# Ledger of designs, part 20: VHH binders against Protein DOG1-like 4 (DOGL4)

Target 1, 232 residues: Protein DOG1-like 4 (DOGL4), of Arabidopsis thaliana (Mouse-ear cress) (q84jc2)
Amino acid sequence: MSKMRNLVEEKFLEFYESWVIQLELYLHQLLIAHNNNTMSETELRHLISKLTTHHKAYYTAKWAAIREDVLAFFGSVWLNPLENACSWLTGWKPSMVFRMVDRLRKSRVVLVEAQVKKLEELRVKTKFDEQKIEREMERYQVAMADRKMVELARLGCHVGGESVMVVEAAVRGLSMGLEKMVKAADCVRLKTLKGILDILTPPQCVEFLAAAATFQVQLRRWGNRRHYVTHS
Short names: E, the ipSAE of ESMFold2; O, the ipSAE of OpenDDE; V2, 0.75 times the mean of E and O plus 0.25 times the DockQ between their complexes.

## First folded at step 14 (VHH; framework vhh_6qgx_2)

Design i02 (from y03 with S31R; at its last look DockQ between E and O 0.01; V2 from the best seeds 0.00; counts 0 for: pae O 9.8 > 2, placed apart)
Fold by OpenDDE, look of step 14:
Structure i02 (fold): chain B 232 residues (1-232), chain A 124 residues (1-124)
Amino acid sequence: as target 1 above (232 residues)
Amino acid sequence: QVQLVESGGGLVQAGGSLRLSCAASGFTFSRYAMAWFRRAPGKEREFVAAISGSGGSTFYTWSVKGRFTISRDHAKNTVSLQMNSLRPEDTAVYYCAARTWTSGSYFDSEYDYWGQGTRVTVSA
């Protein structure tokens, strides 16, 4: 059965489809830049800037959407089941990018000792931030199960204008908590990404961004081959 | 009153080992992440290692990874730092810190309680 989509889901689906297409275009440019060592540092920095701006646009749209309905992002209809399964609090897990960097290091990317040190410091910070968020999420889930869900269940049994308003208020309260969690996670993602890009050289940034974009695009492709996704 | 008391510091030759200990009191030990920081002469305080409230997660700064081991004993309310293969650059005052979260932090500003420190000197 197809999921019923609300207005927020429909709008974000449209946005995301366009956003992904643009990402694919940038990926193509990144790959060209990576394979052709003819681009100047200025050109590389410009490309990196375009990608970072593109990602910022995603979060701008996301944060606007979650303000209206954060629940839409828990079971995102614009993602296939594989993409959803790989999501951590509605997005990529921040610590995952370090694995990508490690993979690059094992290939042709050579990092100087100072870069390695800074990356490890960033890794430690990112891990702490992730754990903090995970613990908060656990606390939130316990609180929901113990109190808010019971209240919602109780109130939901009554038909009437006042009861409906109370239930809606309760749902909004729960949603606000989730929104806070999602925003916290997104902040860690953005900080981690920025941190990595600040440590890497422009050529290394291009390679990293290409790898990240490739992973994202391929994940979507693989998922779509296995699970049909209806696109608007 | 919350107290953190470090011990185990001293003079050691390069390549030697020391074990630092921090005795905690005045709070529920298991609910706090514990960490070690150090301040070398003329330098700012820096993160060394942290351990989660449960003890299940540990983190280390790059320069000590593979040489230092942080652990905690819930029965004794202590956190320890085993330091092996010590180097002159490890010379510093080492501080024990506690955070009210069960997870540690990289940033010293996130810790609520601090010890007075114990001096470690590594000679060449």
Scores: ipSAE 0.010, ipTM 0.351, lowest interface PAE 9.8, mean pLDDT 88
Fold by ESMFold2, look of step 14:
Structure i02 (fold): chain B 232 residues (1-232), chain A 124 residues (1-124)
Amino acid sequence: as target 1 above (232 residues)
Amino acid sequence: QVQLVESGGGLVQAGGSLRLSCAASGFTFSRYAMAWFRRAPGKEREFVAAISGSGGSTFYTWSVKGRFTISRDHAKNTVSLQMNSLRPEDTAVYYCAARTWTSGSYFDSEYDYWGQGTRVTVSA
């Protein structure tokens, strides 16, 4: 709580606070569209487009900020501890959104057979891409440990002089590798989201986007209202 | 004890301006996000504007964007709403609200403390 925030963290905190309020406004519109049988298809497509653009704006801002400080996105100051604990590589886990689709399918949403087959194909590809990233992250962490262990061992035998250069090199190496993996994970997130929205009809997209926005807003509300809020 | 007291309401002609003020007491002002909501006759309370605890983030509902400005003064423990180019549809009771979190919210259920409201009437 009482740590000094760097400029990247301060700027992104301000962006994120406004981004979430706008998401809450869109959630209100999604809930109206969900309950209103007289909404035109044109109005639904426009709202879906607004949500898509809003999510793309988040990643645009995130990728700019990551270039300056990727570590800010691991344990972010703009998220509560619950939100941070639920993160997979700085965001939602791509395969998890299919749980939302499954729940919608079991309630009010009827999918035709062609949609079901396309969604299953997308689920398999998403899980494959997700696992590929997890394997690459593990490989990277092993390589980092091997490289950094040797450098730290050599530094441990000496004092002064060169420790600044070794620390700077370690930070650069960590940041470059993490940035690449975070961007890869974000690309899977965006491809999965777009894939789902392309398969679903506009009313079904509204149901899905409402569920997704509700989950994100509820995580924030829950984390802010419990003991975390009284200790901040 | 936390108190929020609005002032500055009144009757104005369409196209005119009005500045609302909300005096906050009984808490550490900078730790709370502040917002203005309004309730027009016959309608539900609706979001108008929010400002973060630090003052670095502001957000406005579309119908007031470019006409209203929310600001806060940490030395005076006040939040203000400058309302320009007023229209008859801005006629409402305006409420100041405080949230026990540094980020604002669109939803009125997220705000823990409320003022009594100040009436704004805009004549055609």
Scores: ipSAE 0.395, ipTM 0.774, lowest interface PAE 3.3, mean pLDDT 84
ESMFold2 (binder alone), look of step 14: mean pLDDT 87; pTM 0.889

Design i03 (from u06 with D62F; at its last look DockQ between E and O 0.01; V2 from the best seeds 0.00; counts 0 for: pae O 11.6 > 2, placed apart)
Fold by OpenDDE, look of step 14:
Structure i03 (fold): chain B 232 residues (1-232), chain A 124 residues (1-124)
Amino acid sequence: as target 1 above (232 residues)
Amino acid sequence: QVQLVESGGGLVQAGGSLRLSCAASGFTFSRYAMAWFRRAPGKEREFVAAISGSGGSTFYTFSVKGRFTISRDHAKNTVSLQMNSLRPEDTAVYYCAARTWTSGSYFDSEYDYWGQGTRVTVSA
């Protein structure tokens, strides 16, 4: 079944497709940088900066889109089912990146004690923030099943004039709550990412970013092989 | 009125143990995450440990992990910090804090209520 897309979905789909292509390009550069020890620290920092800017662009676009229709991001049509299944509040789960760092440490990345300490502090912080958001989500779900949904159910049978206004108000209320949660989650993601990059050396940052980008790109590729996604 | 009262501080030799306690009153204890912070001389206040409202989740700063244990008693409305293998660098004023959410926070600014603190001194 083809999912009907609204204007926000269509626009963001177009954006995301372009964004992913650019990410793949950056991934290629990251891999080259990682495998080529001839790059200077300045060059590495420049590459890292480009990636961070790219990610900031994503969230800028996302936040503009969710202001219009946050519901579009719950069941994102630009993602395949596998990508959606791996999403936590419309994106990657912040605590997941620490597992990535751990895997890197087990391979060839050597962290000094000071870095390990800072990462652990960041992990604690991130975990608290995630839990806070999860509890807010639970509250929202309970509230959603209560007053607003009842109003929508009651008024949904009567389409006209005042009833339409009430329904619209109810929907807006629900959407505002979701938007708040999504933005909160995104803030945690951005803070966590920044925190990690501030702790790691430039070479380590490149390796981390390469791993993260690889995961994202491979997830999309694997998902698409199993579930064909129609692109505009 | 919300009150948090710390106790159990004192002088102890390196390698020794102390148990701090915080008595809470004036709010529904189970709905609040509890935490311990500390401020060493000449340093900023830092996070030590936190425990969720239910007590099911605990978190520790790196330097105390494996040595300190945070717990809470709902029947007594108390939160405790068992400190083992104490080190001179653990010397600080320890503060109890409460947050109006069931989940803790790493940031001291997220906590609504604070105790007066109890001094812990670890001698070499």
Scores: ipSAE 0.000, ipTM 0.303, lowest interface PAE 11.6, mean pLDDT 88
Fold by ESMFold2, look of step 14:
Structure i03 (fold): chain B 232 residues (1-232), chain A 124 residues (1-124)
Amino acid sequence: as target 1 above (232 residues)
Amino acid sequence: QVQLVESGGGLVQAGGSLRLSCAASGFTFSRYAMAWFRRAPGKEREFVAAISGSGGSTFYTFSVKGRFTISRDHAKNTVSLQMNSLRPEDTAVYYCAARTWTSGSYFDSEYDYWGQGTRVTVSA
């Protein structure tokens, strides 16, 4: 039983497949930079800029696509089931990125006191913004569920053109509300990423970006290669 | 049995064109992403181009973008690489590869099946 795809899903699938290959190319460059202690600061800053631009390009394309079909990003056809299950409001959860920073600190990255203080401030700000969005989403979902139940009851008793217009308006309103919340979450993601990269030195940024890209690539690989076990 | 057989390699002058073909058999062609990799003398194998199982997504390494075109023909179960404006730096053995998923990858370790390669030599 295959799902049908609309034009938005087809176009973003094509974009995303190419975007991921480009991310893999940049990961290769990050790993070379990570293992080659002779790269200049200028070379590191250039590579960091490429990664930042690549992530911005993703959000530019995403925001254009969600204007037409935000629901495509909840259970996306371009992601495997594991990737979809790990999503928070159509992307990585901003507060969880600090666990990656913490793991790097335990292994290879040495941070000075000033960096640690700035990262903790950013962590608190990011969590606050994240929780605000979660609260707004919860209120929105409750309000739309109540409204949706009333409209479904009305459709059970009516089949005229006015019923179609009311349903279409409700769907449009839901989509606009979800679009706003997804964009708000994406803004927190971008601000958090920029904040981390501004606090870290260029070599530390390369380590962080390599870890982040590795995680994203491995999540995709693992979700595509897992062995299925059938239970009865 | 999965088989990938490349053809179309040869000697060509700089600025010239070649078309490589890869005949695929032993699997459901449309469910596999296909790619071309190349290995120049004395160098490591490098990514050239990839095309998704549907054919809707293509990706090219920087040095060949605008000059090379990857395509696939589902009726003939072939993937092709049209190489225009060839340069001496394009001299290599070119390999066709298949990935068991519909999306391509930059990493050669992600490809499950490989052809034996076809040699392309571009003279100055």
Scores: ipSAE 0.506, ipTM 0.822, lowest interface PAE 2.3, mean pLDDT 85
ESMFold2 (binder alone), look of step 14: mean pLDDT 87; pTM 0.893

Design i04 (from y03 with G53R; at its last fold request DockQ between E and O 0.70; V2 from the best seeds 0.00; counts 0 for: pae O 3.2 > 2)
Fold by OpenDDE, fold request of step 22:
Structure i04 (fold): chain B 232 residues (1-232), chain A 124 residues (1-124)
Amino acid sequence: as target 1 above (232 residues)
Amino acid sequence: QVQLVESGGGLVQAGGSLRLSCAASGFTFSSYAMAWFRRAPGKEREFVAAISRSGGSTFYTWSVKGRFTISRDHAKNTVSLQMNSLRPEDTAVYYCAARTWTSGSYFDSEYDYWGQGTRVTVSA
């Protein structure tokens, strides 16, 4: 429980907790908006904008932290095990949000044919981008097991200065690749989100965002109930 | 024994002010984010305000923004809610809550400890 955390982990943990509570507040507003037929489109757009800005703030903070220590995000001490289990390259899998969109279609929300077509196009594009990133990620992961590293592993040598240098170099190389991949993944996330929001009407956006936020918040809550987490 | 004891409630006229206080004991206060919730007659309990463990971050429900201020005193193990410009719709039992996180939460299910509440009545 009292595992020593590095500075990046500590700072981001604090940030994330604050970010999540704000998300919860926005979720509340989204739910109110969804159930309030008197809100104007202007008001809805304003709410959508606030949420969009909130998400952008997350990635701004994330990218700053990643520059310092990208590996921190592959441990993600600020997440519970359930959240981590559902993570793809340190965040939500972009193609997963289309499940939320599909739910809209099955609800009282009526999507016009043009919207359906655009959403499908976006889905295809998103999946393609995911696969591209996955392939590249695998390359970096496999590259960690280069000839030198394998030899060191075989010999069980981690004490020598030269061995340490080799490992550090390998880790640096991996980290650089991981940073690139995480950023790429985040870009796909942001593009996907933007794409969906551009296709949907303001009321539809509110419903979509409410569903997405609910899922995120509930996942965290469910995970916390299963795994007692004490952040000291 | 863990205790959260609210005080400061009462009857006040619209436009008036009250300061609620919650005294915490039986746990490490500095390790907990704190919050205020309220339950109006015939309504569900709702979030009012939260303050982070350090006190550096505060959050409010929309209806109380600009009117209410949450604060905490680590030396006294207390959390307070300054309520200004009170309205009849603010009438409720106000509850103090604590959770083992750096930050608070909007959802009451995220809190570990609760007080018994203090009644606030705002007359028109």
Scores: ipSAE 0.041, ipTM 0.535, lowest interface PAE 3.2, mean pLDDT 89
Fold by ESMFold2, look of step 14:
Structure i04 (fold): chain B 232 residues (1-232), chain A 124 residues (1-124)
Amino acid sequence: as target 1 above (232 residues)
Amino acid sequence: QVQLVESGGGLVQAGGSLRLSCAASGFTFSSYAMAWFRRAPGKEREFVAAISRSGGSTFYTWSVKGRFTISRDHAKNTVSLQMNSLRPEDTAVYYCAARTWTSGSYFDSEYDYWGQGTRVTVSA
């Protein structure tokens, strides 16, 4: 039997698939701008602004959906198993984006020393923020294994109404903690993205955004493909 | 059997209009996102337009924005492409495609079903 989708999952699935094809169309524009170097600085800034707005729209929709069902974002129905396996707190790991920045050092667009220094400072800050969130997740895991939670789970095995309400309250409390941690991770993602775009020049931003979009699109396409071993 | 049949192609002078139609059969039409692709002489097949399975979202490649309109009719199981202000560069064989997702894709490899194509020629 196939897994049933709740209202939050159905709504976000529809949003996400539309969001993805629009990202693919922006990727086409980014690749033209990057490969041909034919666009004016004003045109590049306009394209960068469209990508920024597109990413912010994703988080706006996500945060609205998380208020209703944060668990939908752990093992999401709108992502394939490969995409889900690559998730860190319901999204890409902020420090991983610097692999795309490292790619710029090998491209046609040269980074100056001042930019390299600022990018390294941002990488350190991003790693610090990640570690802070990971420590909070560890604290959450410890709280879940707490003797008090084990006692609540044991009480919940009884049919009594008070035991059910106590378990339900505990589950809601833990779900609220997960929501906070996911939003904190998303804020690190947005701050890291903005920080990178502020340091880079418009042509460099186009190259970075193209690399990031390419990775996201290819992860999705690869995860949707398979090979079969065949016997004749 | 699943079948997509395009029609409405032909010869038109630059600046003119054509309306392509794609009749779908053999599947639940409302469960599929639909798209148009085209192949110009000597070129790779390229994305033109897509419409979500509900019809609520449409997407266009930048060179046709404002000139082409994709639409779908669930009662007739058809998807259409209204092509206005045609240019010689729009000369191609146009293909209808379907995928079982809520929205389309820029990439032709993401589509499950394809029509045989209808030729559009735009004379200078």
Scores: ipSAE 0.578, ipTM 0.860, lowest interface PAE 1.9, mean pLDDT 85
ESMFold2 (binder alone), look of step 14: mean pLDDT 88; pTM 0.901
OpenDDE, look of step 14: ipSAE 0.000; ipTM 0.269
ESMFold2, fold request of step 22: ipSAE 0.534, 0.461, 0.497; ipTM 0.844, 0.816, 0.830
ESMFold2 (binder alone), fold request of step 22: mean pLDDT 88, 88, 88; pTM 0.900, 0.899, 0.897
OpenDDE, fold request of step 22: ipSAE 0.024, 0.000; ipTM 0.498, 0.250

Design i05 (from y01 with G53Y; at its last look DockQ between E and O 0.01; V2 from the best seeds 0.00; counts 0 for: pae O 11.1 > 2, placed apart)
Fold by ESMFold2, look of step 14:
Structure i05 (fold): chain B 232 residues (1-232), chain A 124 residues (1-124)
Amino acid sequence: as target 1 above (232 residues)
Amino acid sequence: QVQLVESGGGLVQAGGSLRLSCAASGFTFSRYAMAWFRRAPGKEREFVAAISYSGGSTFYTYSVKGRFTISRDHAKNTVSLQMNSLRPEDTAVYYCAARTWTSGSYFDSEYDYWGQGTRVTVSA
């Protein structure tokens, strides 16, 4: 009855844990830059580049793993239940990142009119792209509820061994559709992140990246304090 | 009974080297990430280095990267910290720590088991 993790889950668990500790180390550097003015603009740009490269590496690894098992990313063993509950299509919801930008504006980040206009344009486009993906997900769900899937469920109830291969083929088809939608969502995430960093100045980017990393790290730590991973 | 026992501390001149060792017992060593933390006099314990449970990944705080090397030996159930180009600011008590099913953590509160520490003093 013990839950056994497949090879994809084991490999990505190891990758993700490593990726998180490196994010924590970058967060430390971001907080140093945030708490004092000892870094030049060139040094800030270098740190920002390290963070963007780190995030791109996550998606590179994720997309490779999704080709093998996209379902592992819906209720992931490398995330605690709180992290999983907060996910929108296997990651942060792109439109929600603008709440973080709004919080920074109320703190100490001063945005000029041109930046505000560009951020509002990006917010609208991000929301539009999100809604498009949500409509695609609805169409996917309707298609999977088609007569074919209902018939397959009926056969599975009455014909055990022989229906296993038909069920496995249906699950494979489901996985291919989910992979497409997850990649589309990830592209919106990357486009939104790049757009925000392009609009903000280097000091503002450091504050944004620090806030984002802090949220991710704290969500993980808070969720772990309330939940324990059980092994058998 | 879980035990982590550090050794290899001592006095060394600036620019010198030391190798710390941590012997682990009482748990399945290969299922634990291992880390080194340090506490300078009057300061909080801070992250130094970590190595994943498989040994495939290593992590270092910025101030020691390029000078310190963490490694693990699954046959001897030990984790080591090779400390080169030592500086006076490296003076601290160094602690070995273990955390299950991870690549480690920057935060000391995330570790399950701790050693008693070994003192490193870098003079001049």
Scores: ipSAE 0.308, ipTM 0.726, lowest interface PAE 4.0, mean pLDDT 84
Fold by OpenDDE, look of step 14:
Structure i05 (fold): chain B 232 residues (1-232), chain A 124 residues (1-124)
Amino acid sequence: as target 1 above (232 residues)
Amino acid sequence: QVQLVESGGGLVQAGGSLRLSCAASGFTFSRYAMAWFRRAPGKEREFVAAISYSGGSTFYTYSVKGRFTISRDHAKNTVSLQMNSLRPEDTAVYYCAARTWTSGSYFDSEYDYWGQGTRVTVSA
């Protein structure tokens, strides 16, 4: 049965498709910049700024959408199953980016001691923040079997206007909790990303962003090859 | 309206000290990272120092490390730059900047608001 998409899903799907196309364009530019050592620091900074602005745009759109229907993001129809499986609270796991940085260090990126120290501090902080959110999620999951869920189950057996109102209220309550967690996770993502970019030099930022964008784009490509996803 | 107003600039002899201050208004100061930039005559604007929203993290350009100290006062909505052991090469217009993100950045493009600047002249 073709999952009927709600208005929020449809709108965000459209947005995301456009956003991904733009990301691919930026990825191309990042790769050129990485391979061309002739770009000035100013040019690199400008490119980095474009990417950061692009990511900000994503979260702006996401936060607007989750206000309307946060549940849409837990079954994201705009993502393939592989992308969804790799998601942590509706997005990338913040601590993952440090593994990417580590991989870059092993290849071409040379960090000075001061950068290494700052990155480690940021890693510890990010991990701590992730754990806090995970604990909250666990708490929420345990609470799902509470009275509200029982009421929802009970009401599901009844057809009537009053029942619908109660169910909607209950769902809204649950959604609010989820929204809070998603926003918290997104804040950690944004802080982590900003932190890394503040520590790295412009050339290093370009390498990092290229790696991140490549991973995202390839994940989507791999997933689509395995699972055909029809996008409107 | 967002405003950043710098003060404390002036003429000082080499080896001397100055304290710059920036008064912020029109936004929630506690949510913004703050920074100082400078532009020397004939040169591009360059990063000097930044401080996180909480004040818990600071970082400096290499040439001022150990001489300059950035701080902020949440009660007064001000950010300050204590400049010690001033050198002629520190001569510049100093700008206060604010960004909506909680952490500082050495990228001037990452800052949303800017002051008009205060002139610092260090004589030999």
Scores: ipSAE 0.005, ipTM 0.274, lowest interface PAE 11.1, mean pLDDT 88
ESMFold2 (binder alone), look of step 14: mean pLDDT 88; pTM 0.900

Design i06 (from u06 with T61L D62Y; at its last look DockQ between E and O 0.01; V2 from the best seeds 0.00; counts 0 for: pae O 12.2 > 2, placed apart)
Fold by ESMFold2, look of step 14:
Order: structure tokens, then sequence, then C-alpha cells
Structure i06 (fold): chain B 232 residues (1-232), chain A 124 residues (1-124)
């Protein structure tokens, strides 16, 4: 981590570190629930609700930080190198979550035909929403190139006052557009998660959430270990 | 050679306070997250508290939140656990642990170095 990271990045890094430890605690509970034949459906639903709330809390904190400085999240400094390598609008592609669903189908967990159909419908909708975001990104990519041209024109002009205001306005417009896109992507992620949990039974939800939390924890641990080994 | 040495354990009445200390040597202290775990007689080792390498992030087991405070002193290479409002259920051997990463973890398997432990007994 850079010693010179700004206050927004520092505050969010502190949040994220605590958030991951809490996720590890919930993973422990999910693993117990997965292996416990006597947990009631009510107890399972309560645990699932805790996980849902925990994921929502992540996005709530992220959106507050993005409001202050969205550019801090492109090339997210609070993620290790493995997590950063997969930055699609500051996160994984929303449809990536279906890899966990596919692993459920290959496990001893049996999904009935009605569930399979609903999950495939959700996958298609998620990919459609991704495509809409990609089209909006292309629009903003053109706008970003145009603002680069304004910046270059400023460097060629020796009268500076209005050129500074044009550059500031362009940067503000870019930041607002990126904030909108990041929030849209995050909304797709949340909607897809909730959709999956609505389709699965409570025991299936516990297995899904355990697999997802395991992946998240292992990805962070693996990235941290490689970084340490490489420099030590 | 890495060493973690706990101190400050003892016997205390319920409602009392105790401060545990863990002196660390043999590694770059600020690059390691530190944690306290405890083991009550006949029970499994459980997470108590963690603090990041920088000291900026802390996390606590729910049952000790508000009563226990983890802190670190980079000048002394020491991590401390201030335990207030102690209960008989807090009776355990307390272990200091260090993780080769700057963020803490709930899982004891993530910690590479361990102290020998210090006993805390809380009388009813």
Amino acid sequence: as target 1 above (232 residues)
Amino acid sequence: QVQLVESGGGLVQAGGSLRLSCAASGFTFSRYAMAWFRRAPGKEREFVAAISGSGGSTFYLYSVKGRFTISRDHAKNTVSLQMNSLRPEDTAVYYCAARTWTSGSYFDSEYDYWGQGTRVTVSA
C-alpha cells in the first residue's frame, strides 16, 4: 500500500479490512450451517439475511466513498494485485457470480428444472444489463477522448483563465459519468445476488454463500501471499 | 528468530480489569497484523481481537466488543489487550499471534507466529 494515498482511499481501506474479517466470521457460520443437519429453516434464513445485509453494507460504503472521489476506484488501491487485475468498473463482471451457480449444479446439490430455468433467465438478464453498461462506457470513452483534446488545446494557449475552467468542468463531468456507471454496475451485482438467493432454497443459499465467501477470502489470501513471497 | 511473549495474565474478580501485553521481536513489526486468541478449558481456540499492521483497523469478537480494546505501540513493538468488565466466561489462556500480512483474519490458520500464552482467571 502507498504511503501517499489520499484520505478517501485510506478511510475505505480501513473499512474494507474490517469488512473482510466480518465476512470471514460469516463464512465460519455458513460452514457450520452447511454441515449441520439440525439447523431450522428460520435459522438459515436469518444467516442468509445477515450475509445479504453485509454485502449491501459494502456497496453503501463504496458509494459514499465514490461520491467523494470516484477516480480512486479505477485501479483500486485497497485491493491486492489479483483483485485489481479483474477490475470491470471497480469489480467483477456481474455475470461472474454465475460461476458459483454452475459449481452448485456440479456438486451433490440438486437443482430442480424450475430453478434451472429461472437461473438461466436471470443469467440472460444479467448479461443484457452488462451489455447496456458496456454501451454507456463506449459513450463515455468518446467523451473522455474529446476532453483530452480540450486539455491539449489548453497547453497550446498562453491565455489561461478560461482554459482552466473548461478543464475543471470536463474533469467534473467525467467524474459524474464514471460515478453513474459504477453505481449502475453495482446495482446489477446486487440485483443479481438477490435474484439468485430468491430462486435457491435456504440450504442451497447457504452452500452458495459459503462457496462465494470462500472464493472471496481465498482470492484475497492468495494475492497477499504471492505479494509477500515475491518481495521477501 | 521470531518471538512473541505475552504477559499481564492473572487472577481478577468479575467486573475487574486486566491489561495483556505481547512483546514482539525478530521481524518488522509494522508489516504484520496482530491478534489475540483465547482457549478456555475443554474448548476450541477462538478469535478475540485483531489489529492491522498500521493500527488503523481493529476488529472484535461480538461478546468482547465495548469491553476489550486492542492497541499497538510501534516504538515498543508491543500489542496490548485492555480487558474491562471481565466475566467468568473470559477465563482462558490468551495467545498473541502475528500474521505475515497487514490485515487481520478471523481464522487461526492464517497466523504464522504464536506466543506461549498467558492465563487469565476471572472469579465469580
Scores: ipSAE 0.211, ipTM 0.681, lowest interface PAE 5.7, mean pLDDT 78
Fold by OpenDDE, look of step 14:
Structure i06 (fold): chain B 232 residues (1-232), chain A 124 residues (1-124)
Amino acid sequence: as target 1 above (232 residues)
Amino acid sequence: QVQLVESGGGLVQAGGSLRLSCAASGFTFSRYAMAWFRRAPGKEREFVAAISGSGGSTFYLYSVKGRFTISRDHAKNTVSLQMNSLRPEDTAVYYCAARTWTSGSYFDSEYDYWGQGTRVTVSA
C-alpha cells in the first residue's frame, strides 16, 4: 500500500530529492579532488565549505519541516526502507562517523598523535551525548505509553468539538517532545561533524566527506534497487 | 551538597602503579557518568577516562589506553582509576568529574561536578 502523504511530506520530498542530487554532484567533486591531489589548500577549503553549507541547508529545511510536523520524519516517505532502517532519530547516528574515520586510518590517511587524541576526546563526548538522548527517549516512550496514549485513546472515541481540541492538544504535546529530541540529536550530529572537520587537515576532510557522501548515496541506491520508492 | 573527593595520588617511579579513588556524595550516583581528567604543569586540562552510569561502557584517552583502567563501585559511590606502567608524562593533577544523564538541556556543560584533584608525580 502506498503511504498517504501530507503537505509537509510532499514539500520535504521535493526538497530532499533536489538536495540529494546536489550531494551527488559534490561527491563527484570530492572524488576528483581526492584522486588528483592537484588542488590547492584554498580550493580544498572552498569545497569543504560548500559541503558544510549544503549540510546546514538540509538541517535548516528539516527544522522548518519538523516544526510543522515532526511525525513526518518518523516514517520518512522520501527514504527507502533501508535508509529508514539505518536511521537513528530521523538521521545518521553520530558515533558512526568515527567508524568511518577509523576505516580511513586503516587506509591511506595518516593521523598525527595530536589528531588521534582529539578524535578520541570527541568520540567520548559524542558517545555520552548519544547515550543521554537514548535515555531521554526511553523516558519519553514510557511516559507516552502510560499517560498520553491512554488519554488519546480515551478521547479519540468521541466525536465533538471539545474532544477534538483536547486530542489535538495532546498530540501537539507529544510532538513537541519528539521535536525536542530530534533537534537534540541533530545538534549532536552537527557538533560531531564540525569537530571532526576541525581536527582533520583539508585533504583529510575531503576524504572523510567523500566517504560519508558515498555511504549515503550508495545506501539510497542499494535500497532503491530492493524497494522501489515512488518520488514526485 | 554534591561532593567529589579524590585520593590516592603521590610520588611514583616510572613503570610503577597507582590507584586513584573518588568518593561521590550528594547525588544519585548511578545516574551519573564519571570521569577522570588531568592537568599537567603548563598544559590544559585533558580527558583521561570515563565510565557510564551503569558501568557498562568505558572510554580512554589514546595515550593511556591499555595502561589505565576506570571502574566504579555503586555500593560505595566511588570511581577508581588504576594506573599501570606510569610514565613521566602522566605527571599531573587528576580530577574526578560527574555528568548528569537526565534533566536539563543536552547542550549544557560537559560535566556538572568536579573534585579538587589529587596530584600524581611520576619520576624518571
Scores: ipSAE 0.000, ipTM 0.271, lowest interface PAE 12.2, mean pLDDT 87
ESMFold2 (binder alone), look of step 14: mean pLDDT 87; pTM 0.891

